# Ledger of designs, part 6: VHH binders against B3 domain-containing protein At5g26805

Target 1, 156 residues: B3 domain-containing protein At5g26805, of Arabidopsis thaliana (Mouse-ear cress) (q3e922)
Amino acid sequence: MIKSLFYTFLQTKHQEESNNSRDPNYPLFPQEIEIRPIAYFPWEIIKTLTTDEIISKFQLPMEKIRDTMLRHASEEDIYRTKFMSCETNILVKDLDTNTIHQGKLWKHPCENNFALRESWIEEFVKRRRLVVGMVVGMYWDFEACMFCFSVLDGRQ
Below, E stands for the ipSAE of ESMFold2; O stands for the ipSAE of OpenDDE; V2 stands for 0.75 times the mean of E and O plus 0.25 times the DockQ between their complexes.

## First folded at step 1 (VHH)

Design e1 (framework vhh_sonelokimab_d1; at its last look DockQ between E and O 0.09; V2 from the best seeds 0.00; counts 0 for: pae O 11.1 > 2, placed apart)
Fold by ESMFold2-Fast, scan of step 1:
Parts: C-alpha cells; sequence; structure tokens
Structure e1 (fold): chain B 156 residues (1-156), chain A 122 residues (1-122)
C-alpha cells in the first residue's frame, strides 16, 4: 500500500517579514514559496532495530503480507500458508543504494509472522552496517512486485 | 565504566573441549548483543558468533557451526563460548565484545578486555 503525498505551497516567514520593509514605489517581484509536504508515507512496516534484528531476523506481520504479496492469492493458498512451513524467494530493493537483493521469506507453521533471516543479515545488516537504534522502513511495490527498504533514521 | 573480562583459556590437546567465560560489568548486560572474536598470531581478527540481548537469537560464522556454542546468563552478567572438537588451527587469543554492531571488531569502543589464550597442541 503506497500512501498519498500532498504538497502545499506557503510563503516563507523570512519573505513575509521582509515584505514589510519593501519600498512601495518599486514593483513586487515574485515571492519565493515554502514547500511543505503533507504526506501519508508509503512505509507499511517501520521498525526501530533491536539486537534481535541485528543478530537474527526481520519479521513481517502476516497482515502486511496478506495485503501485499498475497493480495490476489486464493483462499486455499492463504490457508496453506497459515498451517505450513513456507520459504519463498522474494526481491528487496534498497532505496538508499539503488540495489536489488534476493531474500528468502520464512514462515513457521502457526506463527502470524513471516521473517527474512540469513538473507536479511547478509544483504542488509552486514552490507549496510545496520546497528541497534536505527529506524528502518519497508513497503511493497505493486508494480515491481518487490519490497522496498530504506533507513529512515540512522541515529544510534 | 564498561568492562568485559575473558577467562577459561589454556592448553588443550586436539579433539578436546574448553569453555570460555566473559564477565561483564558497567552496563545493562541484557540490553546488548555480545559476540566472540579470536586472533591467531600474525592473522586478522576473526568473528566467531554472537547472541542477542535476550539470548533467543544466535548467529555463527559458517566455519564454527556445530563445534562452538554461544550462550549467556543475564542473571550472572556472563557470556559463554563452549568449544568442542578443538583443532590446532583454533589456537588464538579469544575476545568478547559488546557493541551496537557485533559482526566486526570495532575501535569505537573499549568494550573488550585482554582476551584469553587458547592453545591447541599435543
Amino acid sequence: as target 1 above (156 residues)
Amino acid sequence: DVQLVESGGGLVQPGGSLRLSCAASGFTFSSYAVGWFRQAPGKEREFIGAISGSGDSTYYAVSEKGRFTISRDNSKNTLYLQMNSLRPEDTAVYYCAADTYVYEWTSDYDYWGQGTLVTVSS
């Protein structure tokens, strides 16, 4: 699910204040516009990384998988994923580096989460040197049929 | 002050077993992932494995799977490395580290001690 983005254009405070000192005999020049995004961000999953993400896995809630990868799946296929061990190859695009990485999405029977395990550690944690306290986001790209990843806040 | 003190090293014959300990102080041990590293004479430092703060998750370098086991006891502020089927190539100084990134040796923190020497020789 991609979220809507709406931009609004406002005069800057500096420009508004400087207008009060303008000589009335001179013509007004076009004023600069403050651009203020009002956004519903595309991030379906936002995590502050803990030691479990750094050591082991990145969990994806079942509801997010159902709404994205499994959106057009049959009820029988969805039922099978609920009760069976599943391992599925997926692609994850790192938006920060503009690179695409292969991932393996794992699910244990009777758990409500999918996870990226070894591929997450090798292709993201180690490659990007991710640390505890970083905030990361993921969303599904319906056109490319892959997850998109970015570091949203790199503060440790 | 954050301190990590390794112990339990010694001389062991090939095929033997050894358990190393790492005692932590000066920080909330259960909040940190901790790892084991080793350095043989004249070689680069090598990552062995790590364990999450809760102890629920472990990661091992591929070469160490099946021979080495990492565990922790948060009530004792202690990290352990159980080493089995030791080989002469395992001869090294063993270090523990508590950091925000455990997959490589970092100079950003003084979060490791002098290490403990393991010698595998007949």
Scores: ipSAE 0.243, ipTM 0.638, lowest interface PAE 3.2, mean pLDDT 76
Fold by OpenDDE, look of step 2:
Structure e1 (fold): chain B 156 residues (1-156), chain A 122 residues (1-122)
Amino acid sequence: as target 1 above (156 residues)
Amino acid sequence: DVQLVESGGGLVQPGGSLRLSCAASGFTFSSYAVGWFRQAPGKEREFIGAISGSGDSTYYAVSEKGRFTISRDNSKNTLYLQMNSLRPEDTAVYYCAADTYVYEWTSDYDYWGQGTLVTVSS
């Protein structure tokens, strides 16, 4: 996480009440804020498909999930959500075929990763004829509350 | 020690039904996906289906979809396989397996049972 100093130019109510004079030299107190890097590219997740992904599950790093579907979730919300139950229903839009698919996001109980299972094989690997070596992309659509999926390289 | 113990196997007539059980011990059962495999004589072990740790998700081999049903009871640390409309081709040793991941085409599960024999014959 990139730490940056944020200078608030707005006086706190207490500062306004204490300083009768607009002192142009009012000391700015820098606050250290953690800036989450905004992916410059629309694709938050870019992966070359492996054998394991073709035969089993699509793996999603914890950081990517936290930066996307859980980005605005409070820590309390994260704990209350079905993520603690290791599974949650999600939607995945295939941008290439303009179709929406239901899936389940599975949280590994002992590792900091997620996986799209079951629907991944039938509705993506088989349906789209995905093979090892293809490059796929995913990003979270905050407005639609779903993942968007596309094959970026190796389109048959 | 981790143990998976299958039970419920036996002789059944074609068209019959059978329910297998797998009793798990020695690990946190609810944290693992569990599934069923079978191996017929002279054939390779094949995947039947699996169920997620929570029990909310099931996954079946395409060939077995609709005829077999997998369920689990985490309070009893038990996995079940309901088999209906059994055929002679279903004759095999049936195995339960446990893993943190579900693998359809691999045998790379963390834990395996010893298997239970199911014979479908007239």
Scores: ipSAE 0.000, ipTM 0.243, lowest interface PAE 11.1, mean pLDDT 80
Fold by ESMFold2, look of step 2:
Structure e1 (fold): chain B 156 residues (1-156), chain A 122 residues (1-122)
Amino acid sequence: as target 1 above (156 residues)
Amino acid sequence: DVQLVESGGGLVQPGGSLRLSCAASGFTFSSYAVGWFRQAPGKEREFIGAISGSGDSTYYAVSEKGRFTISRDNSKNTLYLQMNSLRPEDTAVYYCAADTYVYEWTSDYDYWGQGTLVTVSS
């Protein structure tokens, strides 16, 4: 279990804020006050895309897959991923476009981690026009049984 | 061409031992997990075990643990199966296999040898 803390609080805006107050109780530089939640930061995987992600595959940490999609898989099935190539289809929701895509999760015994392959290129890199340097995030939605994806910081 | 060639099979008495070899060529052997299978007459092909590309990790079918040992020598591009305490039920054609693909956790290997016959008889 991840020990990170996530907060959400209601965001509100005050339309009549003033930046020219003469009140000594006000800051020297009053600014528009917007009550925003402490950022909900669910991202279990954060990656700055490299050439490998753009042309080949998206690496997923083995421990994250073990703790999420394969949480209830038998110990024998988990152990097989160390010695045999494994491939299965999963769902990935693109939160930016509100669309669900099929991801092909793959592991070869000579690879350290799981990876999204082939469909990653078509369904995300090509569709979203992803380029090297963009930062993306993923987290596992336990209720929907799928990964959720978003571009967190684009180079463009 | 990718080739896997098993050797070392033959006739062995019950309780004996035998060492099988699988010579690999035509691909980067150390990059692939490799494993052993067998098929007795009238039975389905049975998984025996596998070893990682580096050789650091091995996995055995539960029924075969303790009698069989899998090893590899990446400098010789060779996979080995040491079989001890052989029984008539071990009579089968033994295959080595290497893979790049497994679907939904089933054991589908991409490359297979032609097999070597092991006969255990009194």
Scores: ipSAE 0.011, ipTM 0.255, lowest interface PAE 9.6, mean pLDDT 73
ESMFold2 (binder alone), look of step 2: mean pLDDT 81; pTM 0.826

Design e2 (framework vhh_7sr4_2)
Fold by ESMFold2-Fast, scan of step 1:
Structure e2 (fold): chain B 156 residues (1-156), chain A 119 residues (1-119)
Amino acid sequence: as target 1 above (156 residues)
Amino acid sequence: EVKLVESGGGLVQPGGSLRLSCAASGFTFSSYAMGWYRQTPGKQRDLVADIYSGGSTKYGDSVKGRFTISRDNTKNTVYLQMNSLKPEDTAVYYCARETYVWTEGYDYWGQGTQVTVSS
């Protein structure tokens, strides 16, 4: 048995079940519908959520991590991250709820992307009942040394 | 407990070759990147070579084309083949295991092995 396939299957089942479950603290329908244009400032990362973001991971480009969390790192250290598997703890503030959540930022060797995996699914997808088609934004807060998150379109 | 044991150091003449070995234990070797570093008296430790779990390698500028890093996951061992040795390669060579955090350096170091290039 391939261990990675087994865990991927279990995560998919859990995610599907979670998306079908109703949380009484999160209404299924919005109380009031209001269309707002997407503001691109201060958002450094804007994503329209796909199935991959709902069941697996939220990817952040290496360039965005370099320009934010790794801005004081040497070019040698940055080059080393290109080829290594690593995890680090980060904080992500949900601006819509004014809550701070712990995330684990992961990188696969030879990938040019970092990802939030299980922490993104538990702390954001499930908690906020995020679905495919929603538009979300992230930016780095240099004062607080954490990412800030908001749902920009597709409010549930 | 993580343990790294270097071997293969010694005295060699300029132009000679040496092969260093690092035997690792106490962790899942195949899942970690491994590296070789060296230190000369009065200087900081410098990167010689890295090898990642997937087999990708990186070399310090002073050793490119002369040194080759390799690994054997069945023996839990990382190697450094040193060719065309120069007096300036004289140093204590350290084996290291990659850290899980994005920082310079490694989680664990071996005791080091002396390489002396002299006539």
Scores: ipSAE 0.000, ipTM 0.122, lowest interface PAE 10.4, mean pLDDT 74

Design e3 (framework vhh_ozoralizumab_d1)
Fold by ESMFold2-Fast, scan of step 1:
Structure e3 (fold): chain B 156 residues (1-156), chain A 122 residues (1-122)
Amino acid sequence: as target 1 above (156 residues)
Amino acid sequence: EVQLVESGGGLVQPGGSLRLSCAASGFTFSTYAMYWVRQAPGKGLEWVSEISGSGGSTKYPDSVKGRFTISRDNAKNTLYLQMNSLRPEDTAVYYCAAEYTIYTDWSEYDYRGQGTLVTVSS
């Protein structure tokens, strides 16, 4: 897989010499069972929701953004997304409701992290009544050029 | 080719004021959001302020909100930081920053300038 290389904001000489992915080992693969061993296969991001996801933001690890969404964005959109004051419009399809929602992708000024903030709270947390402890998944749909979302463990 | 040159740092007493400037060249300044970040000795980088390309939106962390003001002059390709009511904990090297990425050759990356030292001491 040939992926786009993105230089991360605020890399120090030490960080540049030692590439350290301090992002959690996401996606965390859920418990596999023989009857449904491939149930979570398409998911690139799997999260058990915490208070932070319910009241603040859905954080997207930089490696997932780099290796999925941003490869297909224009240079102008990538520049805008990586600046703190600019949010890039992205689409997120809720596979459970078969609806498409506008997200705004935000980049943290001093962290190698991207997030969906207010749009995530309004369009997903409040609309779907998500609670702490639910397991959710996201993946990038290369054909539709959007993220796909589903609740993985809240519906069982 | 892309350059950011900070200036205006120096020694100032607690409660004093200082204006930092950043001269930008080598890219279309007005289309890029700009920010100020700082690094105190032995500490990591800390975000100080942010301004949109048009200058219409600004953001600050609580530690400097109400004391610092970011602004820009797109006709002069210059970014500013007005610092008031300075405290000893504001002592740091201050950098202006912009992202410049060339995806076809990967030679240009996020830039900080060389920085300008601000020392707040009696």
Scores: ipSAE 0.000, ipTM 0.134, lowest interface PAE 14.1, mean pLDDT 71

Design e4 (framework vhh_ozoralizumab_d1)
Fold by ESMFold2-Fast, scan of step 1:
Structure e4 (fold): chain B 156 residues (1-156), chain A 122 residues (1-122)
Amino acid sequence: as target 1 above (156 residues)
Amino acid sequence: EVQLVESGGGLVQPGGSLRLSCAASGFTFSSYEMYWVRQAPGKGLEWVSEISSSGSTIKYPDSVKGRFTISRDNAKNTLYLQMNSLRPEDTAVYYCAKDTVYVEYSGEFDYRGQGTLVTVSS
C-alpha cells in the first residue's frame, strides 16, 4: 500500500510537470521488452554495456527499484535510499557463476536515478572482465529478495 | 536567507581524526533535521549522517557507522561531525545540509554550504 501510494504520487507529479495528459512523459518510443531480439522472461532489465557501465556505474530505472527492492526494504532503508542519496546494501546473485555479491544501491541526490557504482565495477565488471558491447540482464527475485544477473550475449 | 558555513577540514593521516563544524543562520535551527553529505573527487554526493531536530534520532550508512559521530548544539545553532579512524576513501568535500519536513522533499536538500575539504593521505 505504501509502495502503491508512493507510485501514484510520483505519477501524478510527472503528469502535472509536463502538462501532457495525452502523450506520456516518457520517450515517444520507449524500450519494448517484447521486440528485443534476446529478450527472455524473467529479464526486467536488459542492457548493452557502454563505456559508462564499464567505467562508472550500472544505472537502474526508478520504476524497477520502486517495484522491487524498495518493497522489501525497511521503512528506514526506503527513506534513506529514496530521499537521502545514500548507499543501501543489496545482494546481487551472479547466475553464471552461482555466487552472491554485495552491491551498494546509490540514488542521485537531485534526480530519481538509482545505480550500482563501485560495487558493480569491482564485483562484476572487473571480476567477470565485462567489455563494451556485451548484453547483460537483471531481474528481482521476490522470494530471495535480491537481484539476479547474467550475461545474455558476449563471452570472455 | 539561509546560510551554512562548514569548517574543520584538513589533511590527516590514515587512522587519524578530525572534527567538522557547521554554523547555521537564517532559520530556526532547532526545528530542522540536519545532515552531513560528502562528495569524493569524481563521484556523486553521498549521505554521511542524519540527526533529528531534537538530537534524539541519529542515523549513519554502513560506510561510516562506528567511526563517525554527528551531534548538534541547538543553543549555538551548530552541527558537528566527529570523524575517527579515517580512511583514504573518506577523502571528500564535506557539506552541511538542511532538509525540509514537507512532503515535497524528494532527496534534494534545501540548502548546502560551500563545504570543507577533508584529505586522508599519508
Scores: ipSAE 0.000, ipTM 0.085, lowest interface PAE 16.8, mean pLDDT 71

Design e5 (framework vhh_7qbe_3)
Fold by ESMFold2-Fast, scan of step 1:
Structure e5 (fold): chain B 156 residues (1-156), chain A 118 residues (1-118)
Amino acid sequence: as target 1 above (156 residues)
Amino acid sequence: QLQLVESGGGLVQAGGSLRLSCTASGRTYAMGWFRQGPGKEREFVASISSSGSTIYYADSVKGRFTISRDNAKNTLYLQMNSLKSEDTAVYYCAAETYYVEWGSTDYWGKGTRVTVSS
């Protein structure tokens, strides 16, 4: 930004130091603020990974399944899903690697909870080397009929 | 928020019948019955979809209990036949827009007590 550079060039060192020490709202290098549109993903699920997610399972409460995979399903289909007896295949796209992975969706027999278990450990935890403290997100792609996954904060 | 009121509980002899009712203060989608016996955790009894076409029963009550609903009256029913001492419990009505909530208090009635004498 040439206008910002020119302004800084014209300011004396004494004025810059004085303004920085006396007026905290006056920056040493004032800039013209330009706000660019940011693309937002509608994250339905955001988790900070714990030991349970690293060694066992990624839990998906019934309300998250309802608001994603089953959002446009009939009441009848939602009830049938609640009483599933076997794991079912779902797809999960890793947005960071641009790869698609098969998940196995498991239903807890006594709770309104679903989970990705061994498929989550093999296809995401081990493949991506995920560790405790990472923040991950998922959203449902209604056109592709799959979950989309990304690491939102992997810095330690 | 939604209010549910159960009725029809009481004392009955083994082998007898009771009909429970649950009236909702407004529209419900999914509805079900749960029960809690003395010293036991709350357990599922039966559920019915908003249309009435999908019904599920716990194995312990299958063939003896019948769940039904009257959407015009915002009322859920449980017809209990061939009652056993093991059916002694407080029976709770639950309602949900998507599914029956196992542990939620938001859409639960206060319960109606059923005692089956042996």
Scores: ipSAE 0.015, ipTM 0.257, lowest interface PAE 7.2, mean pLDDT 76

Design e6 (framework vhh_5j56_2)
Fold by ESMFold2-Fast, scan of step 1:
Structure e6 (fold): chain B 156 residues (1-156), chain A 125 residues (1-125)
Amino acid sequence: as target 1 above (156 residues)
Amino acid sequence: QVQLVESGGGLVQPGGSLRLSCVASGFTFSEYSSYAIGWFRQAPGKEREGLSSISGSTGGSTSYSDSVKGRFTISRDNAKNTVYLQMNSLKPEDTAVYYCAADYTVYWTSEYDYWGQGTQVTVSS
């Protein structure tokens, strides 16, 4: 994190991820904010792929799932996904190929861990021939209501 | 007041079976639709991991982590206000303290707020 005397008027990725809400008694603009490097702006999730991502699953942070589930899903859909082991369909756009793929979101039964499992392996790992050491990014597109994916660094 | 009490732990040989029980008080499953129970474990030197959950008053909805799916079964007896974890094909890697926990809300931000004290399961020769 870089702190600056010059502030951005938009909430930083760090502030959004940490769920920093302002008390109404405080100023509209924070007196001090963290400024994330611009290079990370569209990518809410950046992963260097390990064996786990290649053979098992792609984990998603709960905060990004809340942007999709709590904003768009009913309480019953949230209940079913969280507690009833029902996988939820979500869309993921591959920006490199300009194609849209259906993911099935899985929630760990007792932890706030979310993942794309078999759909990630079939639609991304196998289709794109992803390997350990590649760097990938993902972000939520509020207008399209889907995740966007790209390979950021294909070097091993 | 909400309390959870685990029982049924002990020493078992590899390949053996145990059934753990979690008795809830201060809640009744038949009266609280958003009440969910999860089973967790913590092995020495490791973080606590979630294993299985059962939700709702009727108990028809279950979920399992990959490490126990096919070997462990969660079930509910609403008349006894008890949740069970049937553990089959036990391995040395299953040695841990086992906990049950209750979540009284369905929201994604909610955590398991009520925890039992745990019951030790040891799987060894």
Scores: ipSAE 0.042, ipTM 0.520, lowest interface PAE 6.0, mean pLDDT 73

Design f1 (framework vhh_sonelokimab_d1)
Fold by ESMFold2-Fast, scan of step 1:
Formats: sequence, structure tokens, C-alpha cells
Structure f1 (fold): chain B 156 residues (1-156), chain A 122 residues (1-122)
Amino acid sequence: as target 1 above (156 residues)
Amino acid sequence: DVQLVESGGGLVQPGGSLRLSCAASGFTFSDYAVGWFRQAPGKEREFIGAISWSGGSTYYAVSEKGRFTISRDNSKNTLYLQMNSLRPEDTAVYYCAADEWLYSEPYAYDYWGQGTLVTVSS
């Protein structure tokens, strides 16, 4: 929450009579209250893990992945994502452990989706001992150019 | 009519080498970026490597770097994949694919071949 005020130009009688001039280029202080009315939940993807996520892959929404990755990808990475059934190197930060892991983002040849496959199983499922029924979240960090991951609910 | 035909597959012992070819016809091969993919039984199709239309740039999947080399001969309308230090895990059907522009279509290849089987077994 930030509260700001607009400054209106008003001279006191003393300032006017003393021939003191106010700088017309003074910064303007907004008098509007700047409030974010909604708490921002950064999670673009929230999943309750099923058997498929534990033994095979973590699927990602195509439209969001396209916009985040292609906008920030190198020419080399853009070329690789052009291929159907290709894998592109990405980074995933585990916010719970404060560690960064290499991943491979795969595009399905016949379906309009992306997934993390073997790297997800090795670097997240096995390392974190993830099980069916856990709730996990993922979002893209535009400054770090990587995905961020957290376990939101660890129920089995 | 555009056609891509893979050849050179066969049975090889672990540690062996094999060179695959992909013959292109029905389009101006030198204008297209081309690449190699593979699919093992019961697994999903996997990117291996790609080469730009001029041959000036090559791109490889990290898992295959150093063992596989992609090249092309535009005078023969042919794409090649040199595979060295082959392992049983390399057993798959190998496919070639072509696209007119490197960055114009980020998620699709226009043309695919039928594939050639490579079996690595002792």
C-alpha cells in the first residue's frame, strides 16, 4: 500500500511579498491512494499430482509457455522450440529448498502442450520425494528468466 | 510433391558407428532448415539435432552432444547424421524433418520422412 498526495502550487503571502519564486519544475506528489486491492498469487500452474506426474511428466499450458520462453529465448533456443517433439533447456528454481535445477521443456508432437519429462522426475519427483495427492505450483520469473516451483500442500 | 526418405539404418554392436542419410525431393532443399528426430519403442519422439539451410549453424540435444554430428550437402539434396559410440539406448526409428524458415513457425515442421530403424545390440 502506497499513499501519495498531489502538491498544489500555493504561495504564502510572505513568499509572494519577499519576491521569492518557487521552482515550477517541482516534483508533483499524487494525492490518489495507490492500493493493490488483490493479493497477487504468482502461480500460473497449480496441480494436484497424479500418477502421471510421478512416473512420467509434468504438463504445462502451451500459451503461457510460448509467451514466456520465446520472448526471452536466445536465437538458438527459438530454433530448437520450432521443432515438433523437441526439448529446450530451461532452469527451474525450487523455492522451498532455494536451489536451481536444469530442466528440459518438451513439446508434444500431436498435442498442443508442453511438459517436463525425465528432468522433472530426476530433479523434482525423486529429489523432493513427491507423491500422488500433493499440490504444487509453478510460475515464470521474468527477471531471472526461469520457472519457480513450490509445494503448496504436501498431503498424501 | 515434397518427399524425405531416410536410409542407412541397420544393426550395429555397442560402441559402433553408423551414418544415416535423408534424401530430399520436390522442393528447394537449400532453402530449408532440416533436422533429425528419433523414437524408441514405447517412448515419445525425441529431438537429436538440426542444421540451418546454409549449413552455417548446427543445434544438438544436450544428451547427444559429442557423439552425433549433423551435416548436409545441398548439391546432393541430402542431410546426414553421423552417429559414434552407439549404445543400446540409441535403438530407435530415426526421422528427418524439413522447414522453410528457421524462425517463421516456432512449433511445426512442414515435412517429415517415414523413418529408418537403428538397432544397437550385442
Scores: ipSAE 0.000, ipTM 0.089, lowest interface PAE 17.3, mean pLDDT 69

Design f2 (framework vhh_7sr4_2)
Fold by ESMFold2-Fast, scan of step 1:
Structure f2 (fold): chain B 156 residues (1-156), chain A 119 residues (1-119)
Amino acid sequence: as target 1 above (156 residues)
Amino acid sequence: EVKLVESGGGLVQPGGSLRLSCAASGFTFSSYAMGWYRQTPGKQRDLVADITSGGSTKYGDSVKGRFTISRDNTKNTVYLQMNSLKPEDTAVYYCARDFWSDYEGMDVWGQGTQVTVSS
């Protein structure tokens, strides 16, 4: 089924005793706001872009990967990701342009970090003309099995 | 150097409480999930509780409702508040940076702290 930006319950899973740290009072609908507010929900990852994101890579700590794309993964898929030596294809949907882009997920050899590197620079930074200081968000769509991206605050 | 140092273990009577602390250094603490594990003689380490960077928590069935995991990112510390302690909670408690080994197969663990629940 089709999910809208403000109907995110289809992508959420309630864990028994899981703490829901998302603010339930954060407005899901723009209430006649002239400027677009930063949405706390549904975003699992919110970043203010620095020089590193513009020139090099979009970092994803392992816990964010575990809590998103690996939350319901099999033990086999978890181990494949843990011992990943080659970049893995993932999809990232740009919600602002309604386009889907192929990303290459890279794992740092010595750190518990993942990143989108050259594919992020080419398909998002250059294409969207992203600059330092913009705020961007990402969340995992469990039904579509892809990340969803939007610019939450910035000039384009 | 990445390091985790546990403290707060000790001897307590059944029904008592203890608070364990794990001080972290050498990495960006706020970016990582943290967990507590325990090990009894002759058994493998079992997950007690974990907490994500965003504050979401998960508990083992045997401790649910009695233990509370929390974190303080300003102090680079994760805590385990243990209430209504039972003799079967007797174990060495270990702090861990996350559930996944690094790519070389090494998990980041603390040295452990002994908790003994006995009259």
Scores: ipSAE 0.000, ipTM 0.104, lowest interface PAE 11.8, mean pLDDT 75

Design f3 (framework vhh_ozoralizumab_d1)
Fold by ESMFold2-Fast, scan of step 1:
Structure f3 (fold): chain B 156 residues (1-156), chain A 121 residues (1-121)
Amino acid sequence: as target 1 above (156 residues)
Amino acid sequence: EVQLVESGGGLVQPGGSLRLSCAASGFTFSSYDMYWVRQAPGKGLEWVSEISGSGGYTKYPDSVKGRFTISRDNAKNTLYLQMNSLRPEDTAVYYCATEYLWDSEGYYDYRGQGTLVTVSS
């Protein structure tokens, strides 16, 4: 189901508590929440791995970075990220192994594309023995400020 | 109709300076990031510099950092590249490009017509 079921008494309490003077048009309680089986939610990025992901990089278009890491960022923070000069450290939690790994986010110089390159190959491809045809998912954890990763479908 | 027209290239001796210009039209210039890219003879396209829509943020590769300066005049819809301490390896056709033409995967469809810069004695 793409929409969550709300009980009236719980919605009323949260609606009363959602009064926010910072942005009158932005409620503290989202009006529509998607509740999905864990295989589909909360994955904002789902990829079937190709040879390029196994030997080179995990590519993240600017739109995916904006929708995840930068979703609530200021215009200044978006520009800083878009114009980054060096790789920046990010954390990626492997939900399958319950371990946290350093990722290095790289910005393509001429394109609105980001990637995890050597850190992805070392910390995920080699460590997890990932192969072409596996399906993986990522989402951004706003509380922990890190990506969360899982293998959604592994094929031998 | 988006148009980008580069100018200011020419022949210069090593150690010399040139200023390139790019006249932009057909889109809201101040709302989009702008780029200089170059193509040397027999080489692929190389990124040279980029500037945010406001002009507040710039970025350069190590090969030109400290020698080249990108700037823009949003009132005139014009992009500039000030090139100092030019080297023979800077010889290339220089193009301006805009994020306005970039797709959701980050690839742009169009570069300007280009202006040739030759650095030789």
Scores: ipSAE 0.013, ipTM 0.380, lowest interface PAE 7.4, mean pLDDT 78

Design f4 (framework vhh_7qbe_3)
Fold by ESMFold2-Fast, scan of step 1:
Structure f4 (fold): chain B 156 residues (1-156), chain A 118 residues (1-118)
Amino acid sequence: as target 1 above (156 residues)
Amino acid sequence: QLQLVESGGGLVQAGGSLRLSCTASGFTYAMGWFRQGPGKEREFVASISGSGGSTYYADSVKGRFTISRDNAKNTLYLQMNSLKSEDTAVYYCAADLWESGYSPEDYWGKGTRVTVSS
């Protein structure tokens, strides 16, 4: 309940601030046009799984987090994730099973990288029985505001 | 591309106060203060949202330090009160840039030294 009250309070406060303050010019861009690899659209992230992904974490490139998830996050969520090393709740849809899973996005305290850690291990590695050598893909769905995941090559 | 310049550090007696400033070359979203004491790793001190409406503090400084910003001046502040010897460190400001292609080194200033004497 304390946690729910905290998130509700931040949302209300953010809305009040956004209505009163001038928007930062920083999110202004003609970057709305996403260029994805045509040969293997829609996959923005393609990984061959290693031991680290199976036992520890799925690292996400900073550039992809910045261009996707962070664009839609509140200022409060951005600074909490980047400066407090708090885990941010995100959704990841498994396109192969047509199920949606909660991920927790973690940022290294002093390095410019992000990862899905325990949530990736529990909700994807264990559930899907993923093994070293499998090829997986991810992309960000701007409409649904979530990542989409699929196993692209399940042969080991 | 982004440059951050910290200032305001110095020598102060325990129980005293200092105000640190960090001026950015352009507008930034979220900003924060970190510090690194002698022989220690860099640690989080405080952060503030781009609008200035939300702040977060490390437990060790909560109630003693206040983070604030002046977006018209592109300047971040840290008001430090009731300083303790353990607050002795080089203080760094950091900015969260939304533009892709930047490295972590582009986000950090050079730091300003705070020494708290007993």
Scores: ipSAE 0.000, ipTM 0.220, lowest interface PAE 12.7, mean pLDDT 72

